Miniprotein binders against Putative transposase y4zB. Designs and how they scored, part 12

Target 1, 356 residues: Putative transposase y4zB, of Sinorhizobium fredii (p55729)
Amino acid sequence: MITTGTPTTRRSAAGTAGADLCPVERCGEPARPGGRLERQQPSPLSPGQRPLADANARRPVAVFAETFGLLAGQLDRQTRREGRAMLRLIDSTPIPLGKLCGWAKSNGRIRGMKMHVVYDPDSDCPRLLDITDANVNDAQIGRTIAIESGATYIFDKGYCHYGWWTAIAEAKAFFVTRPKSNMGLKVVRQRRIKVAEGDGFTVIDDATVRLASKGDSKLPIPLRRLTVKRADGDTITLLTNDRKRPAVAIAALYKGRWQIELLFRWIKQHLKIRSFLGNNDNAVRLQLFAAMIAYALLRIAARLNRITMPILRFTDLVIRCLFERRDIAAIERPPPVNPSHRRPRCSPHQMSFAYV

## First folded at step 5 (miniprotein)

Design FH3 (from F4, 22 letters changed)
Fold by ESMFold2-Fast, scan of step 6:
Structure FH3 (fold): chain B 356 residues (1-356), chain A 83 residues (1-83)
Amino acid sequence: as target 1 above (356 residues)
Amino acid sequence: DEKKIKVRIEVDSPEEAEALAFEIKLLAIELGLEKEVKVRVEGNRVEVEVEVEDPEEVELFIFEVMALALKLGAKVKVRVEKE
């Protein structure tokens, strides 16, 4: 869409090529007869009444969010009785809004939402869920998470907030993350390390570090830096406030973060993706919460039937077996070994995508 | 092929462009579209080209490409052209 320097804007033209190229139902519903005031009749509007009106508009989303919280809490209580390591994976995934025809008409940045999740790998279930506009910073949402004493929070470099990291340490909890590329770190002490091999990775460095910025007051807690070489040959750097666990154990905790990425892939592939296109953001929020409630219910069903298979595979088998009318407990058994039913076994060391 | 979908994504650095292109290529393989999708890097820009008769057949792929761009806060331009 490039001009030679002559403006060819005319963006108000009705005959846009993109409008005819929308493959699935109209992506831009024209303004129907009725007008803008086909919302609840306007009461005298004050600044204080706007938040209440917005809250009422989002009431169905709030009900679904509360339902998810109750179900996730049920699973967490069951896991906590036996789990000695309280692990919390934190990440977010972007949800673009619109359709191909709408994107073809837009110029610049994509509009969308962001789903924020705190995931418990022991329960294989999200513990906390929030949906925001895509421009909301990951660290801004992370800092609202209530810190549990003794827990270990595992998150990517997008969750860089020194006050929150300090709060985690002060609550007698731990974090494992990656530093941002612009973060200056100074080695305070080289820890005793011989090259240490883990499952599918090698720890090649372990050091006590501090932030190199002026006014060390920004992050007044001792940090540990690990350099990890992965099976694919790539090297990554990890930061943690855990000074007791072996380096290999900490690297293994961060490696386990792939589980939240599998959850995100599952959600995107198994939701009715076409339903997001052309819908308003409240409809998208409802669909995301409904999917997460379904996921939590499937996890509870798996626990009740003593299914030990990873939840993503269990959910995939449930979808496949809906036409076969199998009992839930029987789904853990592998399907018949027929080439048409083949599917690679999900490995904790591999990023797997769910196919339908 | 009757229609060509072109997605141009501008990121902050050539290194990010190469990383994004790699992820998009893996996504195309995962969705069985490796023969229909072409990915090219030009400086800090990634160009994705898909040739299909029905754009609905690649809708999930395009959605995931847009999701990757959204995560990076990247500028995106999408064009749908008849051949």
Scores: ipSAE 0.409, ipTM 0.801, lowest interface PAE 1.9, mean pLDDT 69
ESMFold2 (binder alone), alone request of step 5: mean pLDDT 75; pTM 0.711

Design FH4 (from F4, 23 letters changed)
Fold by ESMFold2-Fast, scan of step 6:
Structure FH4 (fold): chain B 356 residues (1-356), chain A 83 residues (1-83)
Amino acid sequence: as target 1 above (356 residues)
Amino acid sequence: DEKKIKVRIEVDSPEEAEALAFEIKLLAIELGLEKEVKVRVEGNRVEVEVEVEDPFEVMAFILEVAALAEKLGAKVKVRVEKE
């Protein structure tokens, strides 16, 4: 089921970064060396020379994947030297394909691809990238992620896999997620709680919990449940195996998960997703890695110019300044907003508040 | 021929269904499909209907809707029918 490897850079316990290969799944079959894949277009007017087979078409994807891994690894090493926490946001985004459909009669398969990402919000850079068939479960790919001791993994309800959560805990790592409403959690011990205010939220409950009857044997690790009240008055429930960090800190980590959504929006805006319609897997993979390399380079450029705003906002300002003579460093200092251009519609950033 | 794509999603609660419906409506606006997409909530169920001549034009939207539902651990059913 594994069709290609995605090299990634991982830091060892000794602080040494090593290249690692992440397997990628596709619809159905692993290709054998020398097998028939997507045929590459013949070179123009090249008599006596035959283009290399499908293996040559796959070669550029591996090179781009390795390049991305090196750039991401460099940013990660610099962040760790600054003594920052090992935070890992996990999420995926669908990529449509022209030869495939996202439709079905009577519950057929959804066709397309998914890009799975492990993202470091402190470096503002993806650390791991995996591309699979769109019908592959998020939780199925999540459990293939190599667990880093001391890391904190932040993910949504779609990554509900008790064996994987147990593996994270056994690896001396942490997770923060949201439980399904029907999970049936039982309070084992009520923790003493000060009403703890964060930026735009309040933690109103903190308890040690276990799965209700019959579930205790399926998830045997100690769990902590937090109830967080948002500024709009709604509440959300968080579940974690981190029993030592302050409740406000854990809630803030989960709130920060919106940052991976900004990455996905940026990628889709710059890939012109509709242009993938009618293209093969190799073309899509190549364009995805190219976009990720561009993102990493933009992040490096922003750091060199001491720009500290989110990359999507930085990108928007760069685009607006393409028609103006402005220095890149000056983009961080935008001109005053004209009140006559104000819009009443909710911004995408306001939607991210739903996660706190 | 014009085709109607129907997506049915079952979530854990009516509140979750309303929140998901809101996210789907915003996604439709973001993708420029405001006029083609209709979203309805019935208890714990969200129903999405899209009318277009070619399903490929809304494939990105349908895949994103399915991804949103998966993040909630929800069950998704997709149907395509001619009108």
Scores: ipSAE 0.000, ipTM 0.428, lowest interface PAE 10.6, mean pLDDT 64
ESMFold2 (binder alone), alone request of step 5: mean pLDDT 75; pTM 0.705

Design PA1
Fold by ESMFold2-Fast, scan of step 6:
Structure PA1 (fold): chain B 356 residues (1-356), chain A 80 residues (1-80)
Amino acid sequence: as target 1 above (356 residues)
Amino acid sequence: SPELAKFLEMAVKLLEAALKKIAKEGDPEKIQDLREKLDEFHKRVDQLAKEGDPEEVIELLKEAFRLAEEAEKIEKELEK
């Protein structure tokens, strides 16, 4: 689980066979927990450095993050009971602090922040959440994600780390990503070309590949490359370790990544920082986790009541309830009719049951 | 925590709405047992709103989840 201020489990980050390639160099080799070995830190004057003196101030954030994790876990269990696949969309987004510019500048320093998310489109809920400084690399956070057997991880080329991809495969999980433009791939076997049309795209190539120049030593897992033509005529390349699913299905999983972008858009449009929580890093973290807790609780309640509502409308309602203290039980009934309205807009069916 | 108190109040109201829906079609004895557990949960939420204890928050949310699972089980039985 990746959450700011909570205990995290790190599986697969340093467990790759990278040392076989460069035994003279340490390629992320694990350090045995055997003592207080002081690791050399960057210069104290580094722009990205700040003191850890406020570690105790993060305790409330840690409680909210752990609470969110518990709720997300419950939604995940419900999704598994419904027989849906374990899909994990991974991405990050900058947190817009522009509206706090005046207050933050008066405190001398503005910190850039970034939210990292693992999102399950079938449960329509973030599975994991982490908030870091904006200068933290996406792949660095990705490597700390605990790998679930049977899951499919979908991420952009910013999450390129061969050891992590190997760990995903070794855990009997899958990934779908895009190769970096400078990645050298060699075709091992050309799969028979069967042009397959999906919804809004066509798969035009499918091949088993490996890294060029001793690729088996750097990435010792079977790889599959797909070429996908979009409706606009542009093509993209996908890379995956899933050699079983139909090409169209894999391409559809990657196309579905737009759903995490909708979540990010919603968060940015509807995040309102209230003065009672302040304007510092902890206040921003608290507001984000608080909103996500409300989101998860309402998702659970919606499933219990079998409420069907588009995601954007549902999340807008969550934010309104959070900041307006609105009675959420009202979701199941229409709001009171305004006595002075001139022409009520209702269907005949709705009018037959409205306050007769 | 004022924000946490608001979320717990929201969770309570949503659970009450779910119980009212189930009660229309449910077994009165099972609904009554669940309602008694929800009343105890309400009392703890009210106490938390006055005295925020981070450790108690996690326990109350675990309890809210157990109550939600019980309500879901009753609903599934009604659909058989």
Scores: ipSAE 0.017, ipTM 0.328, lowest interface PAE 7.3, mean pLDDT 62
ESMFold2 (binder alone), alone request of step 5: mean pLDDT 69; pTM 0.546

Design PA3 (from PA1 with F41L V45A A64V A71L)
Fold by ESMFold2-Fast, scan of step 6:
Structure PA3 (fold): chain B 356 residues (1-356), chain A 80 residues (1-80)
Amino acid sequence: as target 1 above (356 residues)
Amino acid sequence: SPELAKFLEMAVKLLEAALKKIAKEGDPEKIQDLREKLDELHKRADQLAKEGDPEEVIELLKEVFRLAEELEKIEKELEK
């Protein structure tokens, strides 16, 4: 079964917005159950409000998003069978607008987009993928992620939402994050300060804390605060609800989040060499999902039999195959052996799967 | 067309390698069923390479995915 969850699947299926917007919710304020339960992502436009071709264009994106979700679910099941920790790195990255055609760059729908990812470092594969407007808050996307019991979610301070952190704890899952600088924390119990050396860092403090100023009504879960000194001398603070793992292990998990940056770099390199020429947000989404499907398929095959292969070349071929633009010369010179009466011209602003 | 053929050939090769890993320990009847499905996938891939219809890539991706799921089910049975 799929472990992505229905809220995440619904986000990926959307043609616009991508997320449930909440202007009155803040990081320090837990969402009310009734408010959360009633709030839904807007439904697609009714038939008759938009051309049929627009609905047909959205269909390929939904199919690819579903296919990616199923592949990601298979990788998760393999990770669980191997007894590995279920780790989930969460982050987002802006989509480089310079890779889109001039028409698409001037289109307000595509401008200022970002990609949200949940990444499993053990399988070296993203589990969830969503594309939203750049102004959508990271924490807003985070709270829509279905929580897996036993998993550890690792994210930066942009994902501050007390109701979501509480939901993670209540689901018997864990999180590791950084507090905002203005977050008031009260030490409930000071653990013995034993300098614990890790790989490239040292843990210098470990304490049980709670949110100050009767904040226990907003975040009513036990918290643990770690102070970590990095090799360069800088000190960072970590917050977690994991009270059992050694402090060094918790710090190592957070340090390991650099792995999601490698994925972001790989994706941006593919955007640079392939160039998204679609004139709407469905074109960008479709190409990103196709690239991630290719990546997930390679990781599944590798894990089943530990196959070594040139991943970059294979994914390059897959992307070229699925979204290749027809050679202008080839279109102007039809095949001599089996001529067809149907000769649609493929435009730079059209995707192969759009069929306008 | 050539790139599409290479993609499908690689996908089939990956699934074949995965199947070979579990072939000795798996149920012979289930293994044979998977081999037949993989052969059918190869034939469909060959046809698509000649026709060059990118829309059928979605259907082939679904079939590649379904074979991967069947391989996982067999692996899980061997694990228990």
Scores: ipSAE 0.006, ipTM 0.260, lowest interface PAE 9.7, mean pLDDT 61
ESMFold2 (binder alone), alone request of step 5: mean pLDDT 76; pTM 0.680

Design R1
Amino acid sequence: SPELAKFLEMAVKLLEAALKKGSPEELKEAVEKLKELADRLRKEGDPEEALELAMLAFRLAQAVEKGNPELILREAEELARKVDEIAKRGDPEKVWELAKELREALKEIEK
ESMFold2 (binder alone), alone request of step 5: mean pLDDT 58; pTM 0.473

Design R4
Amino acid sequence: SPEKVWELAKELREALKEIEKGNPELILREAEELARKVDEIAKRGDPEEALELAMLAFRLAQAVEKGSPEELKEAVEKLKELADRLRKEGDPELAKFLEMAVKLLEAALKK
ESMFold2 (binder alone), alone request of step 5: mean pLDDT 60; pTM 0.505

Design V1a
Fold by ESMFold2-Fast, scan of step 6:
Structure V1a (fold): chain B 356 residues (1-356), chain A 87 residues (1-87)
Amino acid sequence: as target 1 above (356 residues)
Amino acid sequence: SPELAKFLEMAVKLLEAALKKIAKELEKGDPEELKKEIKEAEKALRFAEKLLEIVEKEGDPEKIQDLREKFDELHKRVDQLLSQIEE
């Protein structure tokens, strides 16, 4: 269910015409030196280099990835049963492998990895996780995501792919994104323009639009453009195929995208991905999936025990407790003599009789 | 409720399957690399064990006892695998 990007297999051609017409072994024909002028080096994990060893190394990762998927799926089903919207924040984050690594250099840079995440802010848990070479385009991975009818996919302008947006709409799902600056849009119909204020922003325009290109052959779906003014006075443009939600609600969904960045920061800082000593992609993948399984289990435990602190703080404290020998249940322990109350009210007794 | 116990049981079974596959690969792969992977699995197992302590206060006694025994067995297996690659 969860896919990982595989580095491009290096293929050598022998002889003239550039075709590999020889058996497994390279042909000994006098070839052009052009093959030796290649400046790029293959990835250490290229399938063509070690297909069987690579496959064997990835099997435990696949099991961990499947375990994570099942746990995340359970959290999502619980959230949906509560009648909340199916929200899917999509983004990626680079994972540095350090300065001393076994990666082949390309154009003077050390290649890294990239973690792709589909995150549900209502369940506070990733739904899907994929790990690829850093060179893999975000939109390429995005379009491999199975589209859920009724879901709303929220992503930045790096996920611009007209075919994928069309697939989302055809699946009866929605997206909210930002258009690239060079995308020409033409207003088809102006919607009502009463200024609508949200939390820290104002929607100042709402219009049905289409690509300026002729006939809509490239993107044959109805589009809606929102212009949003932020508290600092900056204006941003949003693009969506959701024609029913109030404009303020759509703008709020996009504003909420910052939550996936908090998850990325948490993972890097508290699960110590940056301090991982391995230069092996498989080891990094296994560590990430194991950490996300722990995160999902912590989320389930917090939900069942009605933990009220923010989940990222809760998971951070649990990680510390694992190292420091404390029980998880102790983290939100009520006062030993006076159980905590939902309303944190100042006690009249505390105020009046503090001196006796 | 029984739901958390079911999730932990599923996680334990899948972690066990992953550890068995890692053990088989230890015979053929780089011992140092596999040692790191096994240690990461151990960390995940320890986190799951802490969650089990919470479940023990709310779950079905019979199923919780089975999960507890399974966690103890997995810890033992991880320790054995780490000892094997060190010695």
Scores: ipSAE 0.000, ipTM 0.231, lowest interface PAE 13.9, mean pLDDT 61
ESMFold2 (binder alone), alone request of step 5: mean pLDDT 74; pTM 0.657

Design V1b
Fold by ESMFold2-Fast, scan of step 6:
Structure V1b (fold): chain B 356 residues (1-356), chain A 80 residues (1-80)
Amino acid sequence: as target 1 above (356 residues)
Amino acid sequence: SPELAKFLEMAVKLLEAALKKIAKEGDPEKIKEAEKALRFAEKLLEIVEKEGDPEKIQDLREKFDELHKRVDQLLSQIEE
């Protein structure tokens, strides 16, 4: 199942549908199209069809996807003006869907969906979104991402696609990932490294490697392998095509990948993306894009107010301020020193009973 | 939708605070960014209208109207 979903009939002349993770595109979904080639359209209410739900949305999903793209692009331009590196964290998260009422379907089928995100940690904002069925492979979506020259793409081992890695390198961009356990790597040149300490990790190995050829399987680009020891003592292996950055810098970029998981947790906690009663994909997509527009608006507002703390903490402090009637600028003031936090001194020797 | 309405309310308050600071700086680029953010927030309001509290939705619409007027005033001042 490396063969792509239904959108990959290649390009249609009229559709402008590409294999690209793009906000302007209708969210990629491996659904069967009704389509121009069917001679008869089934009755809308025919038995066996998925339950139809009245969408509460007055706008098509594409309008909200485009709106999100414009907001994300604006944040990206501000980040570039500040001279920050183009970092792109890639991951996905499952979206909970509600159960159908038992009386509506005898077998009680529940459908799952997945949100794919390209996230910029410096702006604390997603750049690209795609929503697919839960069964769609992460690597399949990864390869549709348009590559920006000079960017560094950071993703886990689920995004293993050699053609895409090659395309990243050919576009003069970089990636940092983890190899799959069964990946055969052969050392081409051992790089000399003195143990390099980072924030909460140590780089203990650095080597130029290549993928061992297995018949028709081959990756034609040079790779660099880092072995990183975490604070807990466990080691992880990283692969990258970036042969110039210091090993500590590359390891720090991968450590920062957890920020996308913080985004997913923030979305679920604060935007309350919850189960839905209907199987209307457009209603679900619309709600998700609306939530991301809200997130992007919060980031723009935070930047306009020159707030430098992480968005999750900033959001919580703003909510708190709404109850305390404080200026938003006051959020960044350090809290007053609490004397009760001081460690108690040992009491002088005393007896804790009444003198008789 | 109640959660989305709360985020709209929070965004409105943050934009109000931002516009107050931007007015002192006179930065036209930031004023235009705030204008775009307001337009995008209005699209989000359309989604929450059908599920939210009608009275709270009406309050948000009035706040958006006030913010748009303020942005228009700031844009007019920099054009002079």
Scores: ipSAE 0.115, ipTM 0.626, lowest interface PAE 4.7, mean pLDDT 64
ESMFold2 (binder alone), alone request of step 5: mean pLDDT 76; pTM 0.656

